# Ledger of designs, part 12: miniprotein binders against tRNA-specific 2-thiouridylase MnmA (mnmA)

Target 1, 344 residues: tRNA-specific 2-thiouridylase MnmA (mnmA), of Desulfotalea psychrophila (q6aiz6)
Amino acid sequence: MIKNITGIAMSGGVDSTATAILQKQKGPVLGFFMKLNQPDYETQRDRVSQIAQKLDIKLEIIDLTEEFQEYVLKYFSASYFKGLTPNPCIICNKEIKFGLFQQAILRQGVERIATGHYAQIHKTAAGYQLHKGVDPHKDQSYFLSRLSQEQLAHSIFPLGGMHKGAIYDLVEAHGFHDFRGTESQDVCFLEQDNVVDFLEQTAEFSASSGNIVMNDGKILGKHKGLHRYTVGQRRGLGISYPVPLYVINLDVKNNNVIVGENEQLFHKTMAISDIHWISQPEREDLLHASVHIRSTHKGAQASVILKENNRASVIFDEPQRAITPGQFATIYKDTQVLGSGVIL
Short names: E, the ipSAE of ESMFold2; O, the ipSAE of OpenDDE; V2, 0.75 times the mean of E and O plus 0.25 times the DockQ between their complexes.

## First folded at step 6 (miniprotein)

Design s4 (from s1 with Q13E Q25E L26A; at its last look DockQ between E and O 0.88; V2 from the best seeds 0.00; counts 0 for: pTM O .774 < .8, SAP 74.288 > 70)
Fold by ESMFold2, look of step 6:
Structure s4 (fold): chain B 344 residues (1-344), chain A 87 residues (1-87)
Amino acid sequence: as target 1 above (344 residues)
Amino acid sequence: DRETIQRLLDELEELIRQLDELMREADELGSPEIANEVRYLADLLRWLVDYMRRLANQGDYDRVNRLLQFIRYLLRLIQELLDRIRE
């Protein structure tokens, strides 16, 4: 019959290795590893190559270093100049891993691409739904909340219905005994502080010093760039004060980091914009849903008022700590990701 | 029906105007985060009233009634925030 090849996103960690094992059991596969500007590229490349060889999987390397650098500079610089705290992993998934990388793989003639994400894709008559992974400690659906219907249609998440312990058992049964006790390279290296360091090393990024102030204008110290601070942050302020202080706001207009006590971080209200729906809600103006304001947030019940221009007002049942402009709010109905928007 | 809803919406607009005046005076209270939250809720109420006028003109009283229940909730939340400012 006609050859039907599945692409495997391989990154050298336990999750991508398990994904490769599971998909090879189902049919022909071809492995893909993306080259970005990883600091440890050569080590990771060698590790991925060894895994692919052991599994008898042909591996192709897709070089996206120029595209990645251009996108990172454009998106993150613009966000930081606006006083926003962007989310690197959501954007990397949307634009790089399931964008440029997925498209390059599809050009090879494969039909779909499997990745080691802990999330579930459900195909329905109304389209593709994204659901939480069954392992609550590993669920990654938050980071996939910007994916399009087309991106989901070309994706397979074999680990979504599994728990992490079963993943270790699977890879060990296939001769991989070195993943326990070692964190894998299955996560994107675009963590917040790594992105800040990367931007500061470029000639095009510019930031200016300013004041660290209380709400009443009292100056407590100096900062060396708004991009180095996040709402809710306590460490790295370099100030003296009798009680703990936290970043409560980044004031771009005056170039000030505004600090205050912990109770000033709690709010019931939030506005979001640029909403992307994976699954559009029914034609209602008011939605009751669980909303997550960051990846580590446990989720909170909220009333979501849907407005024009892809905006919404979110009113939480209970105050939420450190609602951060520029991060993404994801809207869940039970296990289903409905969509996400940018916190204003 | 339409006349009753229009009178209710006019009353809500007056309440929102009174809230706007109160918030202008509240700028002197030194609680800018709470005051901003109240202002945001007042703007949301104004948006909802305008939206409900359009729905009522289209005859969609089911959605108007649902939004009126939500407005009661928003008014309670505003009162709670105002109480915190007075403390």
Scores: ipSAE 0.631, ipTM 0.872, lowest interface PAE 1.3, mean pLDDT 86
Fold by OpenDDE base, look of step 6:
Structure s4 (fold): chain B 344 residues (1-344), chain A 87 residues (1-87)
Amino acid sequence: as target 1 above (344 residues)
Amino acid sequence: DRETIQRLLDELEELIRQLDELMREADELGSPEIANEVRYLADLLRWLVDYMRRLANQGDYDRVNRLLQFIRYLLRLIQELLDRIRE
């Protein structure tokens, strides 16, 4: 093992570029770019190559296209077809970015990989803790909530202690002036705007038309498949009603989209399963924690009752809007990510 | 003591039974969403009672006491939800 070399996950974004700059200042680095099923792969590759050249970083490309399809895209499609709303970014981080990609880099004799994620790793006597990034608007710890202790041990997050503004200043100081106004693609490899189109192009796709209904069973219209809808959705319903209606539930059994008013989206309770703990809580039966129910959620205080088989009941102090089956609930103690589970 | 805890658990089981009866009535009168939430909380209470019984049998009275406080909180929440259904 070459103890002194850090692998850099380079994506062509501002965050990965800043990461490369910061790590290069600390010691020797090797750059790595993932080839996935990106529609603009060649453009991205060329961009990364240019950045690597400008930084005098040797770049290697690791092809994980097949693995990404198997671990992420199949999960993504299968979830929607089951009436669930997946989080492919969490799965991708677990299985691909900090999984197979990390392993491939480590096999090159590198001890750790650095990524442009806004999160912090704290090494303690009890193990590695994952914490929120210091920038509350850029915190990406939610997406890392499924990482193992081993994955954390081999990871570096140089940006976790920085604000986004300082990142722009850093890359500009090194001659990169074209990053302002661009969103980092470092979190998600799937374009959100094309979810429906992507799903309908899959081999497993079958259009199953059904009814859009109220809770009382009143039929308001027809839908073109449950995969087109998620809890809290208002657009694309194709119904007329005196008040705004939202998707409040997907009834897979009856192939119904259930709609209702905004008030019907608020719940105090949810169940989670398949809990992964980054840090096992000291009190294993009942904890009070901040729970994030999606990536954009600010977190809400809740009582978490731990059950058998990595399940829990969550009781929020205040009702939460659009709790969505298939999404991940991430459990925090202050800034520390304790773990995450799948919302049922 | 163990006997006191057992009495409390028995009382809680009776309360849960009463809640189940109220829930059956509520299913007829109220918002399906609220009824579902009440049902979920009732099921959780049943689970908690059973868990507390196990803890009591193990002599872990500290955990039992913490859970009792939480059960009281849940009972209040259920009552608040039921009151909304009756409105």
Scores: ipSAE 0.644, ipTM 0.862, lowest interface PAE 0.8, mean pLDDT 89
ESMFold2 (binder alone), look of step 6: mean pLDDT 72; pTM 0.633

Design s5 (from s1 with Q18E M23A I34L Q79K L82K; at its last look DockQ between E and O 0.78; V2 from the best seeds 0.00; counts 0 for: pae O 2.1 > 1.5, SAP 70.387 > 70)
Fold by OpenDDE base, look of step 6:
Structure s5 (fold): chain B 344 residues (1-344), chain A 87 residues (1-87)
Amino acid sequence: as target 1 above (344 residues)
Amino acid sequence: DRETIQRLLDELQELIRELDELARQLDELGSPELANEVRYLADLLRWLVDYMRRLANQGDYDRVNRLLQFIRYLLRLIKELKDRIRE
């Protein structure tokens, strides 16, 4: 192992560029770009290559196209077909970015990889802790909630202690002026706007039309497949009603989209399964924590009751809107990510 | 004490039965969402009862006491839910 070389995950975004700059100031670096068969791969590759050249960083491309398809896209499609709303970014981080990609980099003799994620790793006597980034608007710790201790041990987040404004200033100081107004693609390799199109292009896709119904069983219209709908959705229902209606639930068994009023989206309770702990709470079967039910959720205080088989019941202090099966619930103690589970 | 815990467990078991029945009634009345909420609370309470029993058998009264606080909160939630259903 060459103790002094850091691998840089380069995506062509501002965050990865800033990471490269900061890490290069600390020691020798190698750049790595991940090929995932993204639609704009050639453009991204060229951009990354230009950035690497400008920074005098040797760039290597790691192709994980097949692995991404197997671990992420298959999960993504299968989840929607089950009436679940997946979080492919969490899976991608676990299996690909900090999984196979990290492993490929480490095999080259690099000890750690640096990424442009807004999160913090704290090394303690008990192990590695994951914490929120200091920028509350850019915190990406939610997406890293499935990482193992080993993955954390081999990771560096140089941006975790910085605000986004300082990142722009940093890259501009190094001659990169074209990043302002661009969103970082570092979080998700899937374009959110094309979920339906993507699903319908899959070989396994069979859309079955069904009913849009109220809770009382009243039929309001037809849907073109459950995969087109998620809990809390209002748009694209194609129904007329005196008050705004939202998707309340997906009834996979009966192939129904259940709709209702906004008030029906609020719940105090949920169940989670497949809990992964980054940091195991000290033997408490009951904990009070902040629980985030989606990536954009600000977190809500809740009682978490740990059950057997990596399951828990969550009771929120206040009702939460649009708790969505298949999404991840991430459990926080202050800034520390304790772990996450799949919402049932 | 052990006797007090047993009395509480018995009361909670009765409440679970009431909730199960309420959930059934709500299903019959065409309120499946409310039924599911009630059922969830019943299942949670059932788990808590079993857990409390285990803790008591282990002599871990500190954890039992902490659990009791949570159960009290849950009971309030159940009451609020019942009140909402009656409205």
Scores: ipSAE 0.160, ipTM 0.657, lowest interface PAE 2.1, mean pLDDT 89
Fold by ESMFold2, look of step 6:
Structure s5 (fold): chain B 344 residues (1-344), chain A 87 residues (1-87)
Amino acid sequence: as target 1 above (344 residues)
Amino acid sequence: DRETIQRLLDELQELIRELDELARQLDELGSPELANEVRYLADLLRWLVDYMRRLANQGDYDRVNRLLQFIRYLLRLIKELKDRIRE
């Protein structure tokens, strides 16, 4: 019959393993593993190879180390110099996983690539829609909000309609009994500490010490570089003060970390730029939608005023804590991801 | 009604000037976070006024009227911010 080879993004975790199992049942597959700057690449490679062998899946390794290093230095350094807190997973998904990696897989004659993401792709007459995964605690649609129509067209998310518990049951039924209690295997290695460590060991990255100050200019301590701090952060400040203090702003002009009380973190307003639409909104001026300001945010209703040049003004119905420049605001209508923009 | 809309837009222009001055005063008083909040609302209002003038010139008064309803919400936010500044 008609045979289409499906590429499987394999990473050695339970989600990618379940994805491989499900897609192998539907037809011929080829496994693909990305080599980046993973801290324990050799261990991960060995584990992926063992899984692929057990499932009788041919595995290819695609080395993107150089491209990934260029991405990290360029994107993160530029963000930090502007006082922005970058989002590694959103941009890595857009540029690396569904960019360079997907393209390398397609060049081998594979038409579609399955990944273990908890999100749903719906094909409609108007194009591809991205929707939340059905498991609300595992939904990853926030991190996929920059994907293009072409990237979605080549993607399959078999886990999007499933709950995590069913995934463990599936892999155990196929002889994989050691994943329970090891959910850390699904964690993106681009966590803030890993990116900071990588940047600081690079000879071309430079950051300068400065002051930790209150709004009135009172100096409370020193910082080791703005890139080490995030709006909303309390821990790791190394200061003493009668009440708890939080990072409320990163002042690039004066090289200061500005701190204040928790109440100063709540705002109703933000501006976003560089909006990418997966699905164009019905109106061209004003919409009321759920906006998520980070992956762990539960979402909040907001008025979104659409401006020229892919910009918007966003006013939340209720104040939101720690709106962070450089992160992404993702705009939802019900379960559908409409798009996302960079918080200013 | 075009005349009513033009009157409202002219009144909003005066409010924008008042907000610009308030933001400048807040900078002088050492309250840059409040000044930024005021400036954000003034800039948004300025953009909306310019946009609604373009819509009115195109005859799209239904869209202008819906945006004026949003302006009422924005004016309440401005009032709340002014009250906070008095504290």
Scores: ipSAE 0.680, ipTM 0.898, lowest interface PAE 1.2, mean pLDDT 87
ESMFold2 (binder alone), look of step 6: mean pLDDT 76; pTM 0.684

Design s6 (from s1 with M23A Q25E D27R L29M S31D I34L; at its last look DockQ between E and O 0.02; V2 from the best seeds 0.00; counts 0 for: pae E 20.0 > 1.5, SAP 73.463 > 70, placed apart)
Fold by ESMFold2, look of step 6:
Structure s6 (fold): chain B 344 residues (1-344), chain A 87 residues (1-87)
Amino acid sequence: as target 1 above (344 residues)
Amino acid sequence: DRETIQRLLDELQELIRQLDELARELREMGDPELANEVRYLADLLRWLVDYMRRLANQGDYDRVNRLLQFIRYLLRLIQELLDRIRE
């Protein structure tokens, strides 16, 4: 029934505000704010409402609190149960923001949904492609690597061709002068520290103290729960040792954090599973690609050996530091995201 | 399709029952750590199956289908655990 309306995912930050401005210039829009378990939800809701009012955009609130708790808390708990370091933003994008949230918006007759992500969607004869945003310091394509063709078809990323500085200039030109120099409000609150705090506040989550040990079993100290540690971590260990030590592994069976020297973090190979392809490579058992092992990774050239059951072996040209089970390996060809898999 | 989804949920329920029995057996054999791991996965699956059944009854097959992708990851975790137990 409601033709040509673009939905705007509004979160109260500069990126979502810029998105709303850009899309309203192109046609009618309707704003949507997602209620999750955000700390300070009331403050964020009021901020989003004020921005929507200034832009003359009608705002709807979509309550996904139950679904968020089901997906994120269970995903995190299951991951930590196995000693894995989960990536909640990838799962939240796939299942919540571009899943349940997008579908609720489409049911209101909205044609497509715009978000403030720094990534590009290119429509080709073969389907939709996901590409890096042009601002290399803000590119978010890594976090979108699980999106389906259908999810991409209903999505618009207006900021993908822009740099962050231009975003601030845009919102200031439209009367918003309070974003510059302020910490971003568009970042997913599921960053590791926020999730750890959130998990520890639930009666159903329980974690126990244990030992920080070397590979040979030498005890160096105590940890406050495996879920607070990730491979490659140096700070927050609370131990004394003549040289710097890093988390090398999480031993769930013995409830130990295993530490070692920096050299022990470098590996040339890894396995990935549960591969999702945005752009399916042709029937190729082996491909050469840039593989990113986390969002902050600069990417590294690797051979990807495709196996049955959506698995692959990845062999990097050069050893990579802190390959972390549970994180996602995202496979790129130049600027294009081909797909991603879970690091084993 | 409601019938296809319900059949899959019934299959998952049978797996959950088998995991519950395995956890009981492991505890009786004196390995409560492994029994707790198995029970946790069974409880997680039970919760997801119940949730997906409610969504299917609401006609929200998009959510059910998305959760089935997440189930695939959990089934891999379960298989890895079962492989450890057999060794």
Scores: ipSAE 0.000, ipTM 0.107, lowest interface PAE 20.0, mean pLDDT 82
Fold by OpenDDE base, look of step 6:
Structure s6 (fold): chain B 344 residues (1-344), chain A 87 residues (1-87)
Amino acid sequence: as target 1 above (344 residues)
Amino acid sequence: DRETIQRLLDELQELIRQLDELARELREMGDPELANEVRYLADLLRWLVDYMRRLANQGDYDRVNRLLQFIRYLLRLIQELLDRIRE
């Protein structure tokens, strides 16, 4: 093991560049770029190479194209077939970025990898805790809610204690002036807009047209495959109704998109399964916590009733809008990520 | 005491039965969404009752008391739901 070398996950974005700068100030670094069959791979690779050169960082490319297809794309496709809305970013972080990619870096004798994630790792006597980044608008702890203790042990988040403004100032001070106004290609290699196109291009994916229906079974129109719709969606329904209608549920069994009014999107209860604990709660039966039902959700206070087989029932203090099956619910105690489960 | 807990368990079991019946009726009336909500609450209450019974059998009355507070909250939610169904 080469002691004191930090691996830097470089993506060509402002956050990874700032991470590289900060870690290089602390000691020797090696840069790593992940190839995942990105549509703009060559352009991104060239950008990363330029950044690495400017920072005098040796860059290595790790090709995980096949692994990404196996772990992330299959999950994605399978979820849509079940009428679930997937979160590929969480899976990618777990299996690829902090999984195979981290392992590949560690095999080179690097002790830890640094990434540009806005989250914090706290080492305690009981193990590693994951906490929110200090910037509430940039916090990415939700996407890291499936990481193991081992993955956390080998991770560094230099930006977790910083605000986004300070990151721009940092990179500009080091001669990188072109990052302002560029949305950091956020955590997902799948552009949301291309999800439908991606699914339709998958040879195994056959979408069938079906009915758009009200809860009473009244047919309002036709849909072009369930994969094109998610709970809370209003746009692209192609229906006319006196009041705004939203996708309430996806009925895979009958191949129906169920629509309803906005009020029907609000629920106080949900069930979650496949709970992964980063930090096990002290109380085994009932936990009062902040629960985030999607990456953009601010969190809502809820009672979490822990059941057998890594399942829980969640009862929110206030009704939550568009609880979406297949999304991840993350459970927080203050800033600490306790764990996450799949919404049923 | 054990007797009081048993009486409460019996009352909750009756409520679960009523909720199960209501969920069935709602499905028959063509409101599957509301039926599912009622069913979910019934199933949750059933689980809580079973858990309370286990705790009581273990003599863990501290946890039973905490659970009872939560059950009371759940009962309020059930009542709110029932009130909405009656409107």
Scores: ipSAE 0.072, ipTM 0.601, lowest interface PAE 2.5, mean pLDDT 87
ESMFold2 (binder alone), look of step 6: mean pLDDT 78; pTM 0.718

Design s7 (from s4 with L67F; at its last look DockQ between E and O 0.84; V2 from the best seeds 0.00; counts 0 for: pTM O .782 < .8, SAP 71.52 > 70)
Fold by ESMFold2, look of step 6:
Structure s7 (fold): chain B 344 residues (1-344), chain A 87 residues (1-87)
Amino acid sequence: as target 1 above (344 residues)
Amino acid sequence: DRETIQRLLDELEELIRQLDELMREADELGSPEIANEVRYLADLLRWLVDYMRRLANQGDYDRVNRFLQFIRYLLRLIQELLDRIRE
């Protein structure tokens, strides 16, 4: 087991490339690329291999195709069957990238793994803390809110203290001039539309059409399966109505998509379950904290009442739009991620 | 002081009982999103009263007093939601 070698999660994008450059300057590295069900696997593999060769980094491929496919069927199918909207990126980070992938890398004798995430890990006397990245437009700490202390202990986030512009300057100084002005995609299969298409093509996933209705039961149209709709959605409903309508609820019992006007999306109250704490709060009954209900949410101050069985009641100071069951609520104290729970 | 806290908790339990009756009214008015919020807040209030009784029995009156202030806030939210349901 070699104590000083750092593993590098390489995905072919500018952030993972910058991570590899920075870590190679500090000591010996090994590169790792994960194989999942990516539609563009061969192209991405070739790109990552070329980058690793240019940097003189030995690259290993970790094949997780079977494990990922089993997980997608289990988690996403179960979520959609219950009318929940799952969060692919949070769960992939928790279970795949920092779960199965990290464990496979550790079995190779590498003790720490660097990734290109814009977030910061701070070690304190009480354990590891997760903090926002310093670039507020690139911060990814929301997506890392399910990580365990063990997962953080094995992780390095070299980009967390940097701004995106400096990342482009760094890779260009090392001969990589093609990242500006191009879109780079890591594992694209995990994006919401790709997961829905993947699930519809499996023999084990089945969804039935049903009605698009208002609260009073008035039928406005047909839907193509509850899994294709998200609370707050306006587009793709295929209905005609004099004012804009939005998905306000997914009714599994009656197989209905319930729609209403925008003001029906605003609520102060939220329940969360399955809470995971990265940093256990000092108080165990009541917090006043910033809570983010999705990655694009700016965060809102809320009272968080901690209850038994890893549950909490959340009362926002101001109403929040489109609180979505199945997504994650992430609890922050200033820049620190305290933890997250599943929205009920 | 302990007896005063217990009397306040008894008054809150009576108010919660009144809220149980109002939750049926919310169902009849056809506003399921608002009715669900009222029901959720009523359940939370019930949980908090039970929790504060346990704290009072343990002598932790500082926490009980902090939650009493928060309960006043919750009651105002419930009243605002009930007013909207009538409309």
Scores: ipSAE 0.645, ipTM 0.876, lowest interface PAE 1.3, mean pLDDT 86
Fold by OpenDDE base, look of step 6:
Structure s7 (fold): chain B 344 residues (1-344), chain A 87 residues (1-87)
Amino acid sequence: as target 1 above (344 residues)
Amino acid sequence: DRETIQRLLDELEELIRQLDELMREADELGSPEIANEVRYLADLLRWLVDYMRRLANQGDYDRVNRFLQFIRYLLRLIQELLDRIRE
């Protein structure tokens, strides 16, 4: 093992560029770019190559196109067709970015991979803890909530202690002036694509039309497949009603989109399953924690009742809007990510 | 003591039964969403009572007491939700 070399995950974005700069200042680095099925791969590759050249970093391309299809895209499509709203970024981080990609880098004799994620890793006697980035607007710890102790052990997040403004200043000081205003959230390779168009192009696409209904069973219209709708959605319903209506539930069994008023989106309770713990809580049966129900959620205080088989009941102190089956609930103690589960 | 805890658990089971009856009535009167939430909470209460029995059998009375306090919170929450269905 070449103990002194850090692998850099380079995407061509400002965060990965800043990460490359910071790690190069600390020691020798190798750059790695992940080839997936991104539609602009050639443009991204060229950008990364230019950045690597400017930084005098040797760049290697790792092709994970097939693996990404298998682990992320199939999950993504299958989830929507089951009336679930997936989080492909969490899966991609677990299986691809900190999974197969990290493993490929480690096989090169590198000990750790540095990424541009806004999160912090704290090494303790009990293991590695994942914490929020210090920039509350850039915190990406939610997307890392499924990482193992081993994955954390081989990861570095140089930006976790920095604010976004300081990142721009850093890259500009090194001759990169074109990043301002161009922030793609480099976390999800699918964010720029029309989800509906993507799903309908899949070979497994077999969505059927059904009814848009109120809770009382009143039919308001027709939908063109459940995959086009998510809880809390208002746009694209194609219905007329005196008050704003939102998708409140997807009834897969009856192939109905259930709509209702905004007030009907608020709930105090949810169930989660397939809980992964980064850090197992000391009190394993009942905890009070901040729970984030999606990536953009600020977190809400809740009682979490841990059950058998990695399941829990979550009771929020205050009602939460648009709790969405298939999304991940991430459980925090202060800044520490304890773990995450799938919302049922 | 164990006997006192068992009596309390038995009383809680009776309260849950009464709540289930109220819920059946509420399903007819109110928002399906609220009714579903009440149902979920009732199911959680049943699970908790069973869990508390197991804890009591293990002699973990500290945890039993903690969950008794939490059950009181859940009962209040259920009552609040039921009151909203009746409005």
Scores: ipSAE 0.685, ipTM 0.878, lowest interface PAE 0.7, mean pLDDT 89
ESMFold2 (binder alone), look of step 6: mean pLDDT 72; pTM 0.621

